# Ledger of designs, part 201: miniprotein binders against q53ft3

Target 1, 195 residues: q53ft3
Amino acid sequence: MFGCLVAGRLVQTAAQQVAEDKFVFDLPDYESINHVVVFMLGTIPFPEGMGGSVYFSYPDSNGMPVWQLLGFVTNGKPSAIFKISGLKSGEGSQHPFGAMNIVRTPSVAQIGISVELLDSMAQQTPVGNAAVSSVDSFTQFTQKMLDNFYNFASSFAVSQAQMTPSPSEMFIPANVVLKWYENFQRRLAQNPLFW
Key: E = the ipSAE of ESMFold2; O = the ipSAE of OpenDDE; V2 = 0.75 times the mean of E and O plus 0.25 times the DockQ between their complexes.

## First folded at step 22 (miniprotein)

Design A62 (at its last look DockQ between E and O 0.50; V2 from the best seeds 0.67)
Fold by ESMFold2, look of step 22:
Structure A62 (fold): chain B 195 residues (1-195), chain A 83 residues (1-83)
Amino acid sequence: as target 1 above (195 residues)
Amino acid sequence: SPIQEEFEKLKEEARELFYEALRLYEKGDREEALELFEKAAELYEKAAELAKKNNDPESYKRAIRYALFAQKYAEMIQRELER
């Protein structure tokens, strides 16, 4: 349902589903991470009227998880970039993960996604220092990366008439994410400023 | 108590159906997924009634939310099938 991307790392597409409405990605060596991208794979959409609240979690000095609300993803805004470099000593937020038995090591943070009603999400306030900088070169690069991903994936779109007997629906082959990642990594290695 | 035991059984059964329905939907088996989402919603509703009878408002609210979630997926799939 979801993907999680950190610059310079392989994309994660296999979230741990810890409840009907909750998904988790591990972020090893989180202290070296400044930004994360959370996006929908397109395999299972949110139902009408629902979306995803995105949280960041890190271990406190006692090894206990501290969760902070970063922002949201929805069918209408299926990807978002979050800055986490300033959150690694912040105060906890109101969150829905507090009673869960989540395995953690001292250098591993987590991204949590909670599926919720849009009306409920409208009443939530993300932590202030998670805002994406509009002039940050990394943010601009990441936005271009997301645009490139969309354009690349769309070039492989097939109708259901080409794949199944339900022709009113469009599909993209499952390996598109990996192919995009490989292409983008190669181009970045040749010219880090190609974007 | 017997009511609490039945509640836990219904909740677990509904969860298993919900996860299976998601897997079926992802595979393209939409009619079968629809049936399982509808059954999961039914079981969550029964679990909610037991939680209300037990005066357990947290369990009631959670079961109602999961029933609604399953129902919304069923509605989505029904619209896809009617196209």
Scores: ipSAE 0.670, ipTM 0.876, lowest interface PAE 1.2, mean pLDDT 78
Fold by OpenDDE base, look of step 22:
Structure A62 (fold): chain B 195 residues (1-195), chain A 83 residues (1-83)
Amino acid sequence: as target 1 above (195 residues)
Amino acid sequence: SPIQEEFEKLKEEARELFYEALRLYEKGDREEALELFEKAAELYEKAAELAKKNNDPESYKRAIRYALFAQKYAEMIQRELER
């Protein structure tokens, strides 16, 4: 039902369903994570009048989980980007995961999604610094990615005249796409905010 | 207590049906999923009543929440089948 993406890491599409209405993703080495994307897979929509509250949990100095509400996903807004890098010193909030004995390692944080009525969600207040303008941030990322690709690929472009006697089209070798992809992935893994 | 035992039994049965219903829905077996969600909702409601009798408000609230969730899925599927 849900996916979770951290830049430079493999996408997670298999949440642990800890209850009928609760899903959890593990985030290893969470201290290196700046942003998390939560999205619906499209296999199962929310029923009418329902959505998902997205929470972040990290261990405090005593190893106890601190939960914070990041924001929401809905059928109308099936994906969201959250900044979690600045949340590591925040105070805990009320959360619906308190009774769950989730085995945690000190270096692993969690994303929790609670399926709730939209009316109930409207009464909740996310932590102020977590909600990145999800649409704007995603748009910016996509644009930067495309620009980066275009600039890289175009540097290897040859005219048709260079390739054959009288073509009017530009030629870009297919391996340029692969090289771009590999380089982009490498940079993304090193610094998710390199763009 | 016998009431608590029956509650746990109903809750577990309902959960199994709920999870199976989700699986069936993802497979495209909408009619079967609908049936299981409806059954799950019924069992959750019964469980809620037992929790109430047992003076367990937290279990009651949870059971009611799950019943509602199952009902909402059932309604969603019904609408899909009518299209």
Scores: ipSAE 0.776, ipTM 0.927, lowest interface PAE 0.6, mean pLDDT 87
ESMFold2 (binder alone), look of step 22: mean pLDDT 89; pTM 0.892

Design A64 (at its last look DockQ between E and O 0.64; V2 from the best seeds 0.71)
Fold by ESMFold2, look of step 22:
Structure A64 (fold): chain B 195 residues (1-195), chain A 83 residues (1-83)
Amino acid sequence: as target 1 above (195 residues)
Amino acid sequence: SPIQEEFEKLKEEARELFYEALRLYEKGDREEALELFRKAAELYEKAAELAKKNNDPESYKRAKRYAMFAQKYAEMIQRELEK
């Protein structure tokens, strides 16, 4: 349902679903990370009237999680970039992830996504200014994200001679990914904030 | 207690149906996913009533939330099928 991307790392597309409406990604060596991208894969949308509240969690000095609301993703705005470097010493907020069921290590943080009603999300207050505010930094991060996505998708390319028939599955020709990549790069160069 | 044991069994069954419904939806099996989301919502509602009888307001709220969530997926899929 969701993906999580850090520049210079492999994209994570296999969130741990810890409840019907809650998903988590691990961020090893989180102290070296300044920004994360959270996005919807496009395989399962939110139901109408619902969206995702995105949280960041790191272990405190006692190994207990400290959860902070970063912001939101929705069907209409299915991706967001969050700055997390300034949040690693902050206080937690009210959050839906409950008591710790997840073993914490000193260098592993988590991104949590809670599926909620849009009206409920409107009442929530994210910590500080977690959202990206610099056009130059955004452009550089987005270009690296594009390169990472393209390399990942391209690594699964096969020729038609290598394909096994699978009528219950949908397939996308590799050149569609390349066309999308080229279009996105052009649009980003013209207007880094078009999305 | 017997009520608590029945609550846990209904909750687990509903959860399994909910996760299976998501998998079926992702595969494109919309009609089967719709059926399982509806059944999951029904079981979550029954679990909520048991939590209410057991005077467990936290379990009641959680079961009602999951029932609503399953129902909203069912409504989404129903609309997709009608179009």
Scores: ipSAE 0.680, ipTM 0.886, lowest interface PAE 1.1, mean pLDDT 79
Fold by OpenDDE base, look of step 22:
Structure A64 (fold): chain B 195 residues (1-195), chain A 83 residues (1-83)
Amino acid sequence: as target 1 above (195 residues)
Amino acid sequence: SPIQEEFEKLKEEARELFYEALRLYEKGDREEALELFRKAAELYEKAAELAKKNNDPESYKRAKRYAMFAQKYAEMIQRELEK
């Protein structure tokens, strides 16, 4: 139902469903993360009158989770970008994940999505500066993500002569990835919100 | 208590149906998903009533919430099937 994306990391499409209305993504090495994208996969929409409240959780100095409301996703706004780098010193807020025994390592944060009534969501106040509203910030994030993806994919590039038999694997020509990258950059430069 | 045990049983059964309904929906089995959401909603409602009898308002609220959620999925699917 939901995906989570950090620039330079693999996309997460398998949230842990901890309850009927609760989903959690683990974010290892969260201190190096500046922005997170949360998005709907499009496989299951929200029912009418419902949406998702997106929370960030990090361990405090005592190892206890601190939860903060980042913002929202809805059928009408199926994706959002959040800046989390400045939230590490924030005060905890009320959250719907309190009773969940989520095993945490000190370096792992979490993104939690709570499916809620839209009316209830309207009464909630996200932490300040978490939601990325500027086009410039979005563009920068997207560019960084693209660069990281390209670099990552390119690191696995091999010539045909270097290929070893692997019947279970599919191969994509590197030029296809490059062409896609160039095309995407061009579109992004023309209109950062083209997609 | 017997009431608590029955509550837990209903809650677990409802949850299983709910998760299966989601899976079925993603697979495109909308009619079956619809049926399971409806059944889940019914079980959650029963669980809520037991929680009420057991003087457990938190469990009651949670069960009612899940019942509503299941019902909303059912309604969503029903509308999709009518299109």
Scores: ipSAE 0.794, ipTM 0.934, lowest interface PAE 0.5, mean pLDDT 87
ESMFold2 (binder alone), look of step 22: mean pLDDT 90; pTM 0.894

Design Tb1 (at its last look DockQ between E and O 0.36; V2 from the best seeds 0.00; counts 0 for: pae E 2.2 > 1.5)
Fold by OpenDDE base, look of step 22:
Structure Tb1 (fold): chain B 195 residues (1-195), chain A 107 residues (1-107)
Amino acid sequence: as target 1 above (195 residues)
Amino acid sequence: SPESYKKAIEYAEEAKEYAEKARKYAEEIAREAIKNNDPESYEEALELFREAAEMYERAAWHFEWAARYYDWGDKEYALLYMEFAERVMKKAEELFEEAKELYEKLK
């Protein structure tokens, strides 16, 4: 249902489902991370009237998790970019993830997504410094994200001779992905806010 | 758009004004409760006005963030925050009216 992307790292598409309505991604070496992208995979939409609250968790000096609300994803806004570098010394907030028996590795943070009613989400206030405020930073991160996606997708590229027949699966030519990438880069360069 | 930005800011200001109004009612009720030495009878109305004030402040926050996202060119996220603000405004209004009705019955 969800993906998580850090620039320069492999995309994560397999969240740990810790509850029916809660998903978690692990972020190793979180101290080096400035931004994270959370996105819907497009396979399963949110139910009507629901969305996702996105939380960041990092271990404090005692190894206890500190949770902060970053923002939201919805069917209308299926992806978001969050700045987490400035949050690593922030105060904790209320979160729906409870006392998760997560193996506390000091260098591992988490992204948590809670599927909630939009009305409930409306009553929550994200941390103020989680939003990307710099157009330049946004553009740079977007570019890195695109590169990451392209590299990821291209790693699965096979020739027709290498393809295994699978009538249940759809295939996208690599050239289509490349064309999309080039077009997106061009649009981004012309107007970083073209969407 | 610049118009959307301006509208969001205006709504934020309006929400803050309503929050202040709710706080003033809460203060008035608190004084009446003390004066009449009957805190129990006024407690529900007092609580509802306080809650309404908090909701109006939250709505203002959402409107301000909507404006910020408009300024940054993220229309989709701006609209999301506008929707959140509207939902919270509706709840705040309901709480405020309920509180007012309760308070009027005490007069």
Scores: ipSAE 0.141, ipTM 0.605, lowest interface PAE 2.2, mean pLDDT 82
Fold by ESMFold2, look of step 22:
Structure Tb1 (fold): chain B 195 residues (1-195), chain A 107 residues (1-107)
Amino acid sequence: as target 1 above (195 residues)
Amino acid sequence: SPESYKKAIEYAEEAKEYAEKARKYAEEIAREAIKNNDPESYEEALELFREAAEMYERAAWHFEWAARYYDWGDKEYALLYMEFAERVMKKAEELFEEAKELYEKLK
C-alpha cells in the first residue's frame, strides 16, 4: 500500500505489516541517510476518514528504539519527503508502535506508518525539523543528479592524444561537459524549476 | 498565496487566544477548588479546561505550519495542516463548552 524511497537506493514497495493498521520499512545503514520519501503506491487508498501517521525509529546508545513522528500522508497528500539527518539524536515521542516482535540491530532504523482516523492524526504534533520544502528537495535532488552526471562523464574522459582510432565511436570533449555543468548549475540557482 | 498565509497566521493567533481563555478558567477553578477544600467536585471541569487549552495550542501549531507550507509553495500540505487545525479546534471547542457547562453547575 506504501512505498519508501531513499536517494541512491532501490525503492521499497513491500512493507512489513506488523499489525492490521501498521506497516514498517527497514532502513539499513541509516546514518548515511539524510532524507526519506514515503508515498502511497496508488492501488489501495486510505478508507474515508483515515490517513497515515509516519514515524522514524532508530536505536539509541542502549539499543532501545526511539520513535519520532515525522508527519503524515493522506489521500489528498499521498507522498511526502522527510528530513531525518537531524533526528538521529532527537527525543522520543508518543507513538502507536508499542512492543514490536521484530529483530533490530544498532545499524538499522525504521520507517513506521500507522493507519489512523484523521481526527486522531490531527491531535498529533510532528517534530518540526523533519519538515522540508518541496522546492528545496527538488533543488537538492537536481543538484545531486547534476554532480553525478558530471562525475560519471568525467570518469570516462580522455585527452585527444588518448582517443581511440575507431571511426564509429562518438566522443564529447570534456570542456563541453564542464560548460554544460556550469551553465545548468547557474540556471538552477536562479530558478530551481526552470526545467 | 499571501492571502492564505495571512489567514493561517490569523487563525493561529485566534487559537492561542482561546487557549489563554481556557487556561484562565482552569486557574479560576483551581483557586475555587482550594478555597472550598473540595477538589473532587471541580476535578472534571478543571481537567476539561486544561485539555481544551492544550488542544487550542495544538491547533495553533498546525495553523503556523500551514502558513509555513503556504510560504514554501506546498499547497497540498498547507491544506492538510489547515484541515487538521480545524479538526483540533472543533475538538477543543467541544471540550471547552463541556467544561463550561460543568463549571456553571458548580456556581
Scores: ipSAE 0.490, ipTM 0.788, lowest interface PAE 2.2, mean pLDDT 79
ESMFold2 (binder alone), look of step 22: mean pLDDT 87; pTM 0.857

Design Tb10 (at its last look DockQ between E and O 0.02; V2 from the best seeds 0.00; counts 0 for: pae O 12.7 > 1.5, placed apart)
Fold by ESMFold2, look of step 22:
Structure Tb10 (fold): chain B 195 residues (1-195), chain A 107 residues (1-107)
Amino acid sequence: as target 1 above (195 residues)
Amino acid sequence: SPESYKKAIEYAEEAKEYAEKARKYAEEIAREAIKNNDPESYEEALELFREAAEMYERAAYHFEWAARYYEWGDKEYALLYFEFAERVMKKAEELFEEAKELYEKLK
């Protein structure tokens, strides 16, 4: 239902579902992470009247999770980018994850998503400076996903002079990937919501 | 596995060492080409060392990413990066040895 993207990493699309209404992504090497993008994959919308509260958790000096509310995603705002660089030494906030039997990995940070009533979400206050505007976050998410795909595909490209293709393998010329990337960027610049 | 992680790190370090060796040979050859005022005779060996260095660096990059994916428990992507790095490193080694043979003939 959800995806999680960190700059320079492959997108995560397989959240660990720890309850009917709660989903978790692990973030290894969390100290190097400044921003996280959380988004809906688009296949399963929230039920009517509901949305998602997004939390960030890191282990404290004792390995205990410290959870902080980052913000929200909804059917009307299906993607958001959150700044987490200033939250790795902060105070925890009220959160719904500590009262459940969650399979936890306290040695890594986590992004938690709790499906809640919109009216309930309206009464919650995210930690300061975590939220980014929804239009800007869509553009940043799309650009980061595009950069990730281009870097992944192009890193495997070789010239004919460097290696010979195997008959049993399929190859895509790097210039085809570049043309796709340039076209996508142009479309996004013209209309950030073109998809 | 821990063995796969250690192997990827070891190969990345080895590839970086050979990239530096290849660059040093390229620098030495460039100096000799100038000293002998005969850049045409040295050009092929010089370019092969430069290509080898670039391919060793690409191999190291992919071995390092393979190690990261092993650490993260993503065996599929780890193997993808690792196997590509091995193919690139093998080609880099072939170019390096070819360049050395050409350079020895010029001495």
Scores: ipSAE 0.020, ipTM 0.496, lowest interface PAE 6.8, mean pLDDT 76
Fold by OpenDDE base, look of step 22:
Structure Tb10 (fold): chain B 195 residues (1-195), chain A 107 residues (1-107)
Amino acid sequence: as target 1 above (195 residues)
Amino acid sequence: SPESYKKAIEYAEEAKEYAEKARKYAEEIAREAIKNNDPESYEEALELFREAAEMYERAAYHFEWAARYYEWGDKEYALLYFEFAERVMKKAEELFEEAKELYEKLK
């Protein structure tokens, strides 16, 4: 149902389901992370009247988890970018993950998504510095994400002469990926919040 | 444009039909190769028809995606996929004609 992306890292599409309505992604080496993207995979929508509250947790100096509400994803807003670099010294907030026995490693943070009623979500206040407030920071993050994807995809590029016929495989030409990349960059430059 | 959308659907259907034709030729050639006990002489034509069929199917797929993007309101991506599908279609046609010429020489 959910994906998690950190710039410069592989996308995570397999959340650990810790409850019927709760999903968790592990973020190794979280101290080096500035931004995280949480998005719906598009396979399963939220039920009517429901959305996802997105939480960040990191270990404090004692190894105890500190949870903070980052924001929300919904069917109408299926993706969000959160700045977490400034949260690593913040105070904890109330969260729905407290009763879960999650094995924690000192260098690993977590993104938690709780499926909740939209009305309930509207009453919650995310931490103020979690929202990407700087257009420049947002643009830089998005550009890094795009570059990562483009580089990854391009690493698998083969010429027609190198292609082995495989009827079971679908191919996307590199020029299509390039055009997509260029178009995305253009849109991003025109309006960083176009998506 | 709405016209482009209709064309995308039409071209997808056409591509599927040509894929089927290419497959039928491949099947025919395979039978002739067995009948004449000469697989080597028919191999190139057989491979080209198979490749043409696959390429036509790919073209159809991309035309369908062009139509989907148009339906979603993304005309830019619709055009991108449409133009690519046209290029794939053209290559498929070239392969198909080459295969046909080779096969006719074997008759």
Scores: ipSAE 0.000, ipTM 0.199, lowest interface PAE 12.7, mean pLDDT 80
ESMFold2 (binder alone), look of step 22: mean pLDDT 87; pTM 0.860

Design Tb11 (at its last look DockQ between E and O 0.37; V2 from the best seeds 0.00; counts 0 for: pae O 4.5 > 1.5)
Fold by OpenDDE base, look of step 22:
Structure Tb11 (fold): chain B 195 residues (1-195), chain A 107 residues (1-107)
Amino acid sequence: as target 1 above (195 residues)
Amino acid sequence: SPESYKEAIEYAEEAKEYAEKARKYAEEIAREAIKNNDPESYEEALELFREAAEMYERAAWHFEWAARYYDWGDKEYALLYMEFAERVMKKAEELFEEAKELYEKLK
């Protein structure tokens, strides 16, 4: 349902589902991360009237998780970029992930997505410094994100002769991904904040 | 757009004004409760006005963020915050009207 992307790293498309409505991505070596992208894979939309609250969690000096609300993703806004570099010393906020008995390695942070009612999301207040304000930084990150996604997707490309029949799987032609990529790049070049 | 930015700021200001109005009612009710030595009868109305004020402030916050995203050129995220603000405004209004009805019954 969700993907998580850090520039210069492999895209993550397999979230750990910790509850019916909660998903978690691990971010190793989080101290080197400035921005993270959270996006819907497009396979399963949010139910009507629902969206996703996106949280960041990092270990404090005692190894205890500090959670912060970054923002939201919805069917209407299926992707978002968050700046997390400035949050690594922030105060914790309320979060729906409870005491997760996750063996935490000190260098690993988490992105948590909670599927919630839009009405509930409307009552929440993200941290103020999570939004990307720099157009140049945003453009650079977006370009790296696009390249990462394209490289990831293309690595799984197979010919029809190489395909294994799987009636449960949906296949997307590589040319569709390429067209999307080219269109996105063109739009990004015209207006870095078109989306 | 500049117009959307301006609109969002105007709505934020309006929400803040409603928050202040709700706070003034809460203060008035608190005074009446003391005057009549009957805090219990006024408690529900007082709480609802306080909650309404908080909701209006939250709506203002969402409108301000919408304005910021309009300024940055992220229309989609701006619209998301506008929607959130509208939902919170609706809830605040419902709370405010309920509080007002309760308070009028006490007069």
Scores: ipSAE 0.039, ipTM 0.423, lowest interface PAE 4.5, mean pLDDT 80
Fold by ESMFold2, look of step 22:
Structure Tb11 (fold): chain B 195 residues (1-195), chain A 107 residues (1-107)
Amino acid sequence: as target 1 above (195 residues)
Amino acid sequence: SPESYKEAIEYAEEAKEYAEKARKYAEEIAREAIKNNDPESYEEALELFREAAEMYERAAWHFEWAARYYDWGDKEYALLYMEFAERVMKKAEELFEEAKELYEKLK
């Protein structure tokens, strides 16, 4: 239902569903990541009155998960970019001697998406330093890329007769991500302003 | 637009005023509970006023972020935060009125 994108990495579209309403993406080597993009795949909307709360989790010095609310995605705002670089600063990153100890620490964090009632989401306050202005060139480029993905994926809609029976739902073929990437790459190489 | 930005800021300031009012009621109730040596009778009303104040503060936070997103030109996120702020304001008002009803029964 969701995708997760980090610049320079393969887009993730196969979230681990850890509960009916909870989805998780692993972020290996998270200390090298500054921004993460979360978006809704295909044409499957949230149920009426619901949306998605987006969280970032990293292990603390005791190995316990530390979850922080980054923000939201909804049917009216189906994609968002979040800054996570300020959320993963370690205690020892300020000293060279401490930095060598950090090299041996496991570096896997998680992005979690919880499908919740809008009333419940409204009562939560995201961390302020995860917000990203949409006017910078990176944000504009990434938003255009997400919009392009929505349009491309929608062109591959298939009937239920061609897929596993689920009459009220539509599915996207598994190769859509690769086809989108190949097409986008060729077009970008030919004309960087094609979008 | 500039009009939308100003509206969001005005609502944020209004929510902060309501939060302060709710905190003043909580302080009054806490003092009365001590004066009457009966904290258990006042506990529910006190907690509801504190919860209402926290909700009003969250609404103000959402209104301020809506203003920032209006200023940044992200109308979709600005509208999301305006809607969330309005939902929280309504919840805060419900808590505040329930707390007032309980407090008046103690008088």
Scores: ipSAE 0.527, ipTM 0.802, lowest interface PAE 1.9, mean pLDDT 77
ESMFold2 (binder alone), look of step 22: mean pLDDT 87; pTM 0.862

Design Tb12 (at its last look DockQ between E and O 0.01; V2 from the best seeds 0.00; counts 0 for: pae O 9.3 > 1.5, placed apart)
Fold by OpenDDE base, look of step 22:
Structure Tb12 (fold): chain B 195 residues (1-195), chain A 107 residues (1-107)
Amino acid sequence: as target 1 above (195 residues)
Amino acid sequence: SPESYKKAKEYAEEAKEYAEKARKYAEEIAREAIKNNDPESYEEALELFREAAEMYERAAWHFEWAARYYDWGDKEYALLYFEFAERVMKKAEELFEEAKELYEKLK
């Protein structure tokens, strides 16, 4: 029903079902994780009037789980990106997962999804700054990608005086790259989905 | 900082205004070149004003992105873009002043 994605890691599509309405993903080495994507697999929708509350759990200094509500997924919003890097020192909130026998491996966090009524979800307040807008996230990612490319390309920039004759190589003026970059950014800013 | 954010937006608008000013000078020079039937004497000034306009637009763009990065909470990138925008702005100003000096000599 659910998938969990951490950048640089394998996609998790097999949640541990701990109850009829509760699913858990383990996140090893959670301290290195900045963002988590939670998404519906599309195989089984939520029942009518229901959605998923997404929780993050990490072990405290005593190895006890600290749970925080990240946000929600629904049939209308089947995926969400959550920033968890700043939550690792937060206070715990109420959660529906009870005292789960979390294998106390000190470096493992959990993502919990609780299937709940939409009306009940609306009354819950996620921890601040956990939920990232999909559009904003995409824009940020694309911009970072562009910046990385530009920085990489510019690191190889040489003046004409520094150029050595190389008949086998083509040279692109840096200004051309810059113009492309600016034009792409402009289009991205106007419509993040222009492509 | 919040102050830097406000400055970035203000500088972006200022840069756009200077870009427009540079474009207007370029248009004026182009008209004078035609009027005097001497495009060669005006070409350098015309090119410099065009370049200045482009550089001002670039500066504006980078200031806007500095503000955007700040809004995203990425202060490091916000600062980098801001500093870059300032350098571009300075270069634009140099081009603009050079163009203006050349144009004044033609009058």
Scores: ipSAE 0.007, ipTM 0.229, lowest interface PAE 9.3, mean pLDDT 80
Fold by ESMFold2, look of step 22:
Structure Tb12 (fold): chain B 195 residues (1-195), chain A 107 residues (1-107)
Amino acid sequence: as target 1 above (195 residues)
Amino acid sequence: SPESYKKAKEYAEEAKEYAEKARKYAEEIAREAIKNNDPESYEEALELFREAAEMYERAAWHFEWAARYYDWGDKEYALLYFEFAERVMKKAEELFEEAKELYEKLK
């Protein structure tokens, strides 16, 4: 129902369901992560009157989880970017992830999504330093996505001499990917909202 | 109106005013409970005014963030936080009126 994206990493689309209404994504090496995107995959909307409270959890110096409310996703706001780099030393808050979802592995944080009534979500106050401006966050995220796509596609590059014939498959010259990348970067620099 | 979120900063100040009003009622009730040496009779009204004040502060928080997202051009979050603020504001108003009714019965 949800996806989780970090710049430079493959998208996660298979959340661990820890309760009927609670989903988590593991974030290994969380200390290197500055921003995270949480989004709805579009296949299953929230039931009417419900939405998702999005939490970040990391292990403290004793290995105990510290949970912080990042913000929300709803059918009307199906994706959001959150800054987590400043939260890794933050204070914990009340949260719905009890003993059934505790972090015991060092260096692994979690993104938790709790499906709740909008009335319940409205009573919660997110940490303010996780908020990111739509314009700035979009540009930063988009650049990271472009880097990730280019690096991924380039990792499969072969010379024509290295190719094995496969007439049932279609191929694209690698230079087309580079041209696309350069063009997209140019357009993004001129107008971060061009798309 | 469906475009009221554009004035979220004004609504944030209104919510703060109601939070202060609720706190002043709580102070008055606390003084009256001591004066009458009857804290148990006033406890429910006092708790409701304190809860209303807390809810008004949460509404103000959401209205302020709705205003920030509006200024940033994030219409989706501006609307989301404004609607959340309205939900909390409604609950705060219900608590406030219930507390006033209880307090009037004590007078």
Scores: ipSAE 0.542, ipTM 0.803, lowest interface PAE 1.9, mean pLDDT 81
ESMFold2 (binder alone), look of step 22: mean pLDDT 85; pTM 0.836

